# VH-VL binders against Very-long-chain (3R)-3-hydroxyacyl-CoA dehydratase 3 (HACD3): the designs that were tried, part 8

Target 1, 90 residues: Very-long-chain (3R)-3-hydroxyacyl-CoA dehydratase 3 (HACD3), of Bos taurus (Bovine) (a7yy55r5to94)
Amino acid sequence: VLTPHVYWAQRHHELYLRVELSDVQNPAISITENVLHFKAQGHGAKGDNVYEFHLEFLDLVKPEPVYKLTQRQVNITVQKKESQWWERLT
Short names: E, the ipSAE of ESMFold2; O, the ipSAE of OpenDDE; V2, 0.75 times the mean of E and O plus 0.25 times the DockQ between their complexes.

## First folded at step 2 (VH-VL; from f6 with heavy chain G56R V103I; framework fv_felzartamab)

Design f6a (at its last look DockQ between E and O 0.05; V2 from the best seeds 0.00; counts 0 for: pae E 9.7 > 2, placed apart)
Fold by OpenDDE, look of step 2:
Structure f6a (fold): chain C 90 residues (1-90), chain A 125 residues (1-125), chain B 107 residues (1-107)
Amino acid sequence: as target 1 above (90 residues)
Amino acid sequence: QVQLVESGGGLVQPGGSLRLSCAASGFTFSSYAMNWVRQAPGKGLEWVSGISGSGRSTYYADSVKGRFTISRDNSKNTLYLQMNSLRAEDTAVYYCARVEYTIYSDSGTYYFDYWGQGTLVTVSS
Amino acid sequence: DIELTQPPSVSVAPGQTARISCSGDNIGSKSVYWYQQKPGQAPVLVIYDDSDRPSGIPERFSGSNSGNTATLTISGTQAEDEADYYCQVWDSSSDYVFGGGTKLTVL
């Protein structure tokens, strides 16, 4: 399993994930049981390949992730169920 | 408290080289993209170069491509800018800036939420 | 490539409202960011995402963006607001684009 580099930021009500994976098309992104599931074909640190990761959030999130594709990356926005600052992502 | 401190500026002759450093503290350095933005004396702001959190992706303004190299050492919380083949028009205060981003547009959007105090680079014969 | 145009200077009397424009083709479809820079100092973010204020920025600072023009508005302008102001956008083809800057003078 190839894991892409994932960076994160936050605001009080949202998590922002930046998946360092370019040229992505039709990614599979979902949240189940407070775990983000990501899988996509794209170009990452190990070249053109299938990349995936599973991330269990530190606190509760809404299971409706929103994502945007750019040429350079996949941006994922996740809503927190409770507005608060997280010390860490997981 | 987020802090960015640039160093390495100075006087250099045309064609010379200089390496700038930016020491970061107060945040998880590797989680943020970093950029260099410069400002010529009495002029406006010009983006110079950017690097992703991991350092795997680098970006350059056309004006510095092939001459400047951006890098980072996440173990040292330090951003670098190697400047070669310097020209008079490269004279400027060079700022390191932390990138923040918002994800509600199709292409995303990025901005600079924290800036260092800058370091002056003067290229002159 | 996208280009941002700002007036070189704007003057306002103390207590009056200052408006600084940032023009670009269909800039209203992008997020605009504003930076304040006082003499000898680094830029400071004053508006992000068109109209949001970072912590510590006075409420008299506001922003809007529509059509071809983004606007930084400073209501009840104070002497300390005298500075250069820059707008900025991000573009996938141009990366970071700054306006030329506007010098705000408080008379």
Scores: ipSAE 0.020, ipTM 0.705, lowest interface PAE 7.2, mean pLDDT 92
Fold by ESMFold2, look of step 2:
Structure f6a (fold): chain C 90 residues (1-90), chain A 125 residues (1-125), chain B 107 residues (1-107)
Amino acid sequence: as target 1 above (90 residues)
Amino acid sequence: QVQLVESGGGLVQPGGSLRLSCAASGFTFSSYAMNWVRQAPGKGLEWVSGISGSGRSTYYADSVKGRFTISRDNSKNTLYLQMNSLRAEDTAVYYCARVEYTIYSDSGTYYFDYWGQGTLVTVSS
Amino acid sequence: DIELTQPPSVSVAPGQTARISCSGDNIGSKSVYWYQQKPGQAPVLVIYDDSDRPSGIPERFSGSNSGNTATLTISGTQAEDEADYYCQVWDSSSDYVFGGGTKLTVL
């Protein structure tokens, strides 16, 4: 099990995560106890493999992420529980 | 020009209380996480406590949890550390430090880009 | 939780290369930061993200990090480099973790 590269951006109300995996299969993406859980098969920086990460957010988020599989990446949108500008993701 | 100026240090007896302040200028204070880092005389650096830019998330080293409270007033550009139940081992210079804002990968990037001059807290007798 | 170990002191002649190690379990998987502290002064960041220099830090400062050891290297060491040096990482279980510090003596 390998860790994918993850990049992020934000607006006052939401976070955008970009997980650098293509050809994703069997994605498991959830938020519990303010931790994003990600696991999927896909093609990443270390080739075809199972990629997994767990990410505790800097501040509170709502537990229902929205995600979209794209040609080159997985885009995840997470709603902040309170609108604010975050200085870091975790 | 970024400036951080600590104040409120002094001599206090064990079991006493003290409140430290850090006045910030030269940057948008509410955009940055802030931290307290201390250094006992002749010793190394030890992280004490951190607070998010909004003030809603707070973090503490195990050695101070339950005794110290970090807070901030973004309207006054001021960071605080309320220190209760002080012990001799809390004797140190206390630095206010700013966390640089960065874009993250899975390894994260977390460092202090600006430090104040420090304020001395002495707990004795 | 990770613990960072630095040698207590390092001595180097002027103009020679100083190397200050920072050992920690799998430290190569983390970003390492280095601070310089001169007597009576606050720490100053000299290396971030293992090997990058902030603006105003001389090119003689460099860094590396792999396996269980990160290293701060000062080439062409000058008298003004005499200071204490601290490595630091962030860890999810311990938050900000500093090494114990290394006193660099230039003689």
Scores: ipSAE 0.008, ipTM 0.614, lowest interface PAE 9.7, mean pLDDT 87
ESMFold2 (binder alone), look of step 2: mean pLDDT 91; pTM 0.923

## First folded at step 3 (VH-VL)

Design b11 (from b10 with heavy chain I34W T50Y; framework fv_bepranemab; at its last look DockQ between E and O 0.38; V2 from the best seeds 0.00; counts 0 for: pae E 4.2 > 2)
Fold by ESMFold2, look of step 3:
Structure b11 (fold): chain C 90 residues (1-90), chain A 121 residues (1-121), chain B 112 residues (1-112)
Amino acid sequence: as target 1 above (90 residues)
Amino acid sequence: EVQLQESGPGLVKPSETLSLTCTVSGGSISDYYWAWIRQPPGKGLEWMGYIYTSGSTNYNTAVQSRVTISVDTSKNQFSLKLSSVTAADTAVYYCARSEWDYGGNSYFDYWGQGTMVTVSS
Amino acid sequence: DIVMTQTPLSLSVTPGQPASISCRSSQSLEYSEGKTYLEWYLQKPGQSPQLLIYEVSNRFSGVPDRFSGSGSGTDFTLKISRVEAEDVGVYYCMQGIHLPYTFGQGTKLEIK
């Protein structure tokens, strides 16, 4: 399994993930049991391949992530269940 | 280019439900946050809430028990329902678009022209 | 809720002279990636609000360069270097760091 570079930021009510893959195809992005599941074909640090990661959040989130494919990355927004500042993502 | 247009009844009776629709033209409804913002006559602006295409919503706590925002992707529309209205809900209601990127955005780049809703018997 | 306080609430300006509007927030509007979630809007008479400045200092498309924004943390300023007749209206600042998003009370700009 190849893991992409992932960056994050937040507001008190939302989490923002930036997955550094370009030319993304067949994205599968979901949250179950407070774990983000990501799988996609794309061009990353180790070339054109399938990239995948799983991420258990520090605190509770709402299960409906939203995402947008851009030219150079996949942007994912996750709603926090409680509006709070997190010290860390996981 | 992108246009937002509010529609719905201009007069609503107290205790009834205010119902408005915003039609988006010249652009897709997907990949944005869509908001309702109101302005009582002669007063300032109040953000009521937003919705993203997935159906994810956040509401102003001041109205959250009475407000429902919905999206209909097939019609390129989103809507506002505000239940149990009183005279205090008399306002011009605007729909607005918020772009987003990594880190999110909160600025509203396109606004509808607004529609006046009066709550009166 | 984050309270946004504008001063002054009204001002009259001779055409061609500068104007300055202050906006103070009850909490910081900054986040880790360097974004500051502070916007300025103008509502001209009979019109809906229009975006002027986003993220403190970025002019929105089509906004004249005589409009500028500055500030950090909790203290922000909108400046108009040379007021023109078409600048008449009510100016609002808005924060987007915390829900609910909140606006200042508005500053009415008049030409004298």
Scores: ipSAE 0.234, ipTM 0.802, lowest interface PAE 4.2, mean pLDDT 89
Fold by OpenDDE, look of step 3:
Structure b11 (fold): chain C 90 residues (1-90), chain A 121 residues (1-121), chain B 112 residues (1-112)
Amino acid sequence: as target 1 above (90 residues)
Amino acid sequence: EVQLQESGPGLVKPSETLSLTCTVSGGSISDYYWAWIRQPPGKGLEWMGYIYTSGSTNYNTAVQSRVTISVDTSKNQFSLKLSSVTAADTAVYYCARSEWDYGGNSYFDYWGQGTMVTVSS
Amino acid sequence: DIVMTQTPLSLSVTPGQPASISCRSSQSLEYSEGKTYLEWYLQKPGQSPQLLIYEVSNRFSGVPDRFSGSGSGTDFTLKISRVEAEDVGVYYCMQGIHLPYTFGQGTKLEIK
């Protein structure tokens, strides 16, 4: 399993994930049991391939992720259950 | 270039609801935080609250019980409602954008020109 | 709420001379991510506030390099190396990490 690099940032209500994967189409993104599941065909550090990762969040999030595709990356926005700053992502 | 413009009545009677709208042009309201900040005459700035495009809001506790901020993505607008106003709510009201670049920046980079709202009977 | 205290509240400066404004927060503005969300805004007469500095020391786009920000923890400073007439207005510091966001009282800068 190839894992893409994931950057993250946050504000009080949201987590923002930047997946370093270009030329992505139709990614599979879901949250179950407070775990983000990502799988997509794209171009990453290991070239064109299927990349996947699973990330268990530090605190509770809403299970409705929103994503946007760019030429260079996949941007994922996750809503926190509670408004707060997180010390870390996982 | 992104531009913000406040609109709404400049005069509101005590106990009524102040209602303002901020129209955003030159860019989408998506993926940003949008805030209302007010300034009483001759006074400093007070952050009232913000809304994220998803609808998530945070309000200043000083006005939380009276404030509602909403967003209308179809119109590229967001609005402020402040109920039960008194003379203390007389101020210039600014709408502002808080930029987000997935890097964590939270500054207010674009501001409306501000609109004066006077509470008077 | 976080109290932001600016000093001085007014400042009269001869053109070409430096200016310095202090901003103190009632508690630390540092967070585990390593960023400090301290901003400086300038409100010129009859205008809306405009962003000068973000994250303590980063000049916003278009801001002259004669403006600089520094500090950490609870103590922050905005410096203007050579004050110009266009720098007249009220300067505000703001913390943008703890809700509610709060501004300093403002520092009015005038030209002698």
Scores: ipSAE 0.249, ipTM 0.815, lowest interface PAE 2.8, mean pLDDT 92
ESMFold2 (binder alone), look of step 3: mean pLDDT 90; pTM 0.935

Design b12 (from b11 with heavy chain T53Y; framework fv_bepranemab; at its last look DockQ between E and O 0.32; V2 from the best seeds 0.00; counts 0 for: pae E 4.2 > 2)
Fold by OpenDDE, look of step 3:
Structure b12 (fold): chain C 90 residues (1-90), chain A 121 residues (1-121), chain B 112 residues (1-112)
Amino acid sequence: as target 1 above (90 residues)
Amino acid sequence: EVQLQESGPGLVKPSETLSLTCTVSGGSISDYYWAWIRQPPGKGLEWMGYIYYSGSTNYNTAVQSRVTISVDTSKNQFSLKLSSVTAADTAVYYCARSEWDYGGNSYFDYWGQGTMVTVSS
Amino acid sequence: DIVMTQTPLSLSVTPGQPASISCRSSQSLEYSEGKTYLEWYLQKPGQSPQLLIYEVSNRFSGVPDRFSGSGSGTDFTLKISRVEAEDVGVYYCMQGIHLPYTFGQGTKLEIK
């Protein structure tokens, strides 16, 4: 299993994830039991491959992630259930 | 280009509720934070609170017990209600947008022109 | 609440000369993701505030390069290399990380 590099940022209500994977089409993104599941075909550090990761959030999030595809990356927005700053993502 | 415009009565009596609406044009309120910031005459700026387009709010503790911010996505508007007003609530009230990006920026990039609200009997 | 303290509260500058405004926060504005949420706003006479600098040193779109921001932790500075007449107004620093968001008292810049 190949894992892409994931950067993150946050505001009070949201987590922002930037998945370093280009040319992604039809990614599978879901949140179950407070775990983000990502799987997609794209170009990453290991070339054109299927990349996958699972990320258990530090605190509770809403299970409705939103994503946007760009040529160079996948941007994922996750809503926090409580407004707060997180010391870490996981 | 995104534009914000405050509207509402410029005069409110003490103990009544101040109500303002911010109408957003040139863009959707979706995916942004929307804030109210006020400025008493000759004074500095005070952040009152904000609302995410989905409805999540945070308020300044100084006004939390009296303030309500709401959003109406169908009208591309968000509003401010401040109850039990006193002379201390006399100010220019600004609505503003916080840019949304994946870098987590929190700055206010667009502002309304502001509307003066005077609390007087 | 985070207290933002600006110095000076007013300054008069000859056109073409530099200006410097200090902003101190009562606690660090840095966060674990590597961001420092310090902003500078300018409110020109009779106008709404406008964003100048965000995240300490990033000029907002359309802001002239004579404006620069610097600092870290709790100490920040806004500099204007060559003050122009259009720079007249009140400058505010703001922290945008700890709730409630708080502004400095403002620094009134006038032209001599």
Scores: ipSAE 0.089, ipTM 0.778, lowest interface PAE 3.7, mean pLDDT 92
Fold by ESMFold2, look of step 3:
Structure b12 (fold): chain C 90 residues (1-90), chain A 121 residues (1-121), chain B 112 residues (1-112)
Amino acid sequence: as target 1 above (90 residues)
Amino acid sequence: EVQLQESGPGLVKPSETLSLTCTVSGGSISDYYWAWIRQPPGKGLEWMGYIYYSGSTNYNTAVQSRVTISVDTSKNQFSLKLSSVTAADTAVYYCARSEWDYGGNSYFDYWGQGTMVTVSS
Amino acid sequence: DIVMTQTPLSLSVTPGQPASISCRSSQSLEYSEGKTYLEWYLQKPGQSPQLLIYEVSNRFSGVPDRFSGSGSGTDFTLKISRVEAEDVGVYYCMQGIHLPYTFGQGTKLEIK
């Protein structure tokens, strides 16, 4: 199991995740039980492989993430359940 | 070229539900979020809420108890329902699009032409 | 809610002269990474709003370079270096940092 590089940022009402994989295929991205589940084929730090990670959020989020595949990365947006500033992602 | 068009009844009776549809053509609903914004005659703009193409929503707290925004990706449409309307809900209703990326976007790059909805008995 | 206050509410300008519109927010619009979510829209007579400027100072595609935006924190300005007849309409600023997104009350620009 290979883990991609992941970065994040926020506004008061939503979270932004940047997953450093290109040429992504078959992305599986979901939130259940306040955990983000990510799995995809793509080109990352260890070349062309399957990359996977799980991330339990610090506070409650809404369960339907949205994502966009770009040339260099996967951008994921997650809505916070309550609008507030988080001290950390997890 | 993407275009947005509002449709629905122009007249709604008090206490009933206002229902509008925005049809997206020349582009896909994917990778965007979609908003409803209204403007009472001769007055300013009020953001009512948005929906991501996946179905996740955020609403203006002022109308939150009465508003529902939904999306039908198979028809390339999203919709507005506003319950228990009064004369104060008389306005031009616009649908609008925003692209999102890392760090988010807040601006509306494409707007529909608007549809006038009058609430009267 | 963040209140957006525009001044002036109405502006009459001789063609070819500059115009300036102020927008002030009740809270800072700066994001923790330095990005500022302040937009400007123009609503021409009988039309829907059109995006002019996003994120304080970036002109949207097709917007003439005589339009410029500036500001930071809570104080923002839209400038038109030379007003043309096609610029008439109502200008709105909008903040997008906090829900609900809110607009200023509008500034009507007229030709005199």
Scores: ipSAE 0.212, ipTM 0.799, lowest interface PAE 4.2, mean pLDDT 89
ESMFold2 (binder alone), look of step 3: mean pLDDT 90; pTM 0.935

Design b13 (from b11 with heavy chain T53Y S56D; framework fv_bepranemab; at its last look DockQ between E and O 0.49; V2 from the best seeds 0.00; counts 0 for: pae E 8.6 > 2)
Fold by OpenDDE, look of step 3:
Structure b13 (fold): chain C 90 residues (1-90), chain A 121 residues (1-121), chain B 112 residues (1-112)
Amino acid sequence: as target 1 above (90 residues)
Amino acid sequence: EVQLQESGPGLVKPSETLSLTCTVSGGSISDYYWAWIRQPPGKGLEWMGYIYYSGDTNYNTAVQSRVTISVDTSKNQFSLKLSSVTAADTAVYYCARSEWDYGGNSYFDYWGQGTMVTVSS
Amino acid sequence: DIVMTQTPLSLSVTPGQPASISCRSSQSLEYSEGKTYLEWYLQKPGQSPQLLIYEVSNRFSGVPDRFSGSGSGTDFTLKISRVEAEDVGVYYCMQGIHLPYTFGQGTKLEIK
């Protein structure tokens, strides 16, 4: 299993994730039991491959992630259930 | 190049609702947080609140009960409504973009020129 | 609310001389894995505020290197190594981590 690099940032009510994976097509992105599941075909550090990761959030989030594809990355937005700054992502 | 422009009435009567719109050009409103900041004449700056295109909002508690910020992605605009205004709400109102990067920045990198709103009978 | 206190509130500087503005927060502005959300803005006469420094010491795009920011925790400083006429205006520090975001009172910089 290949894992892409993921950057993150936040505002008070949202989490923002940047998955460093280019040329992504048809990504599978979901949140179940407060865990973000990501799987996609794309070009990463190990070339063209299937990349996957699972991320358990520090605090509660809403299970409806929104994502946007660019040629260089996958941007994922996650809503927090409570407006609060997190000390860390996981 | 991203540009912001405030629009709306420059005069509002006491107890009425102040309504302003910020039109964004040169960039998508969907990628950033957007804020309203006001400045009474000869005074400092006051952050009023922000909104993200997804509907995420936070307001300054000082105006929370009277303020509503909304976004219209189809028009690339976001708006401010401030109800029950008084003379204390007389100010230059700025709209601004809050820069987003994956380092967690929270600064206002683009500002409108500001629009003066006077509350007077 | 976080109180941001600037000193001085005004200063008059001879062109070419340095300037220094202090900003103190009522509590630490460090958060999010070591980030410190302290910003400096300049509002030139008759203009909108413009970003100078973010995260304590990072110059925003286009900002001359004669501007520098430093500090940590609750104490921060903006320095101008050589003040120019175009630097006239009101400088504001702002914390962007605790709601509501709050600005300092502003420091008016004038040229002698």
Scores: ipSAE 0.020, ipTM 0.714, lowest interface PAE 5.4, mean pLDDT 91
Fold by ESMFold2, look of step 3:
Formats: sequence, C-alpha cells, structure tokens
Structure b13 (fold): chain C 90 residues (1-90), chain A 121 residues (1-121), chain B 112 residues (1-112)
Amino acid sequence: as target 1 above (90 residues)
Amino acid sequence: EVQLQESGPGLVKPSETLSLTCTVSGGSISDYYWAWIRQPPGKGLEWMGYIYYSGDTNYNTAVQSRVTISVDTSKNQFSLKLSSVTAADTAVYYCARSEWDYGGNSYFDYWGQGTMVTVSS
Amino acid sequence: DIVMTQTPLSLSVTPGQPASISCRSSQSLEYSEGKTYLEWYLQKPGQSPQLLIYEVSNRFSGVPDRFSGSGSGTDFTLKISRVEAEDVGVYYCMQGIHLPYTFGQGTKLEIK
C-alpha cells in the first residue's frame, strides 16, 4: 500500500485537500465515521500504482466530499459541520 | 469569456428589501463561489458574503441578520437580498466569482460592472 | 474582524518612477502549510476592482511584470517598478483567511 503526498487548506466552512496523483483511475473517495477514505490507481511518487490513505478529521465534517480530477492531482473539498477555523486537519 | 452583470432596482426606500441579481454569461455558475461586495460612494470595499453553487453560504457578521444570498443554476444566476435598508446601504454593489479548485481560494478573479443602489425616501 | 491598514493613503508619482504601497494586518495572515491569503486589487477610475496579485506575490494572468508583491506575517508590500499612466487608480489589499474577508482602506495612485 502506497500513500500519496497530501496537502490541505481551509476556509471557515470548508476543507481543501490536494492529492498528488496524476492519471487517476477508479477513484474511491468517501467519508465514513468522520474518516476520509481514499483509494485510487494513478501515477505518483512511486510510479503507476494503487495509492491509499485514511485520515480522521479534527472536528465533525459532512459525509459527502466533492472531488475533481486534474492532469496532475486530485482536488477534494470537504464541508465542515460547524463553520469555524481549525487549528489543524487531524 | 466569463462575464458577470448586476441587475435590479437602483432606488430602494428605507426599511424595504434591496434585491439584486447577478447573471453569469460565457461560462457556468457550477463549481465556483459567488460573492457580493459593495462600495459606498467615495469609500472602500465591503465583502458581504458568498455562496457556493450548491447552496452553502457565508455572510459578513456586520450584515448577517439582513443578508440572504441564493443561487439559481437553471438561470445561471445568483442573487442578493438585504432587508431593512437604511441610507448607510447606499452603495455600488458588485458581484464576483472566486475559484474553488483547491487551496481554499479566497480571491475574486471576475467582477461585474457594478450597479448603484440608492436608499432614499 | 481583521483590520487591514494601508500606507500611504495617497501617492503622486512621476511617470517612470517606482511606487511602493504598504499593507499591515491586525493578525497574521500566514498558515502553516505555506499559504498566505493576501491579495492586491486595482480599481481604475470608473471601473470595478481588478485582481493584481494573489497569495502575496503571485501575479494574476495578464498583469504586467512591473507589479510585484512581497511580505509575510502582518506586513505586505506592493511595488510598481515603473509607473505608467494606466496604473492610476485605487489599490486595495485584502485578506481572505478569516471571516469576514476585509479590505484595506485603499491607496490612491495618481500621476503628477
């Protein structure tokens, strides 16, 4: 199991995650029990492979992430349950 | 080329509701944040709030009790309602777009031309 | 609310000379993963604001390279290496990190 590089940012109501994978295929992205589950085939730091990660959010989030595949990365948007500034992601 | 255009009555009576519409052309309203920003005559800019095209909103606390922003994706439009207006709400009102892709973009890349709204008896 | 303070409030510049505008925030605009949500806008006479610089130092598409931004923490600067007649207008800094998003009071640039 290979873990991709992930970066994050926020607004008061949303979290943004940038997953450094290109040519993504068969993405599986979901939130269950406040844990983001990511699995996809793609081209990352270790070449063409299956990449996977899980992370538990600091505070509660809504369970329906939105994502967009780009040429170089996967962009994930997650809605916060309470609109506030987080001190950290996890 | 994406363009934004504000429309609505230019004159509103005190205590009434100001209602404006921003029409988006040359692109889709989907996948973006949409904001209202106002500028009183001879003064600076005040961010009033924004809406994500899915319906989620955030408002400036100074006007939060009086502001409603809404989106109509079928018309490619979003709207501003400001209740209980006073002379202090006289301003040029701009609509603007913000990028969402990632990184929590908070800058406004496209602006409408602005519409002057005067609150007067 | 985060207060954004610009200096000077007015600037008269001979064409071809440099200009510098300062913006100071009442709280840090830095975030631990390298993003600082500080923008610069230009409002030319009779026009709507236009984005010049995003995230402190990144020039928006179509903005001439004579515009540059710098700074960190609470102190930020917009520089114009050689002012042209088309640069006349009011310059605003904006923070986009904390609600409500707030603008500086503006710096009027005019040609002398």
Scores: ipSAE 0.012, ipTM 0.658, lowest interface PAE 8.6, mean pLDDT 86
ESMFold2 (binder alone), look of step 3: mean pLDDT 90; pTM 0.936

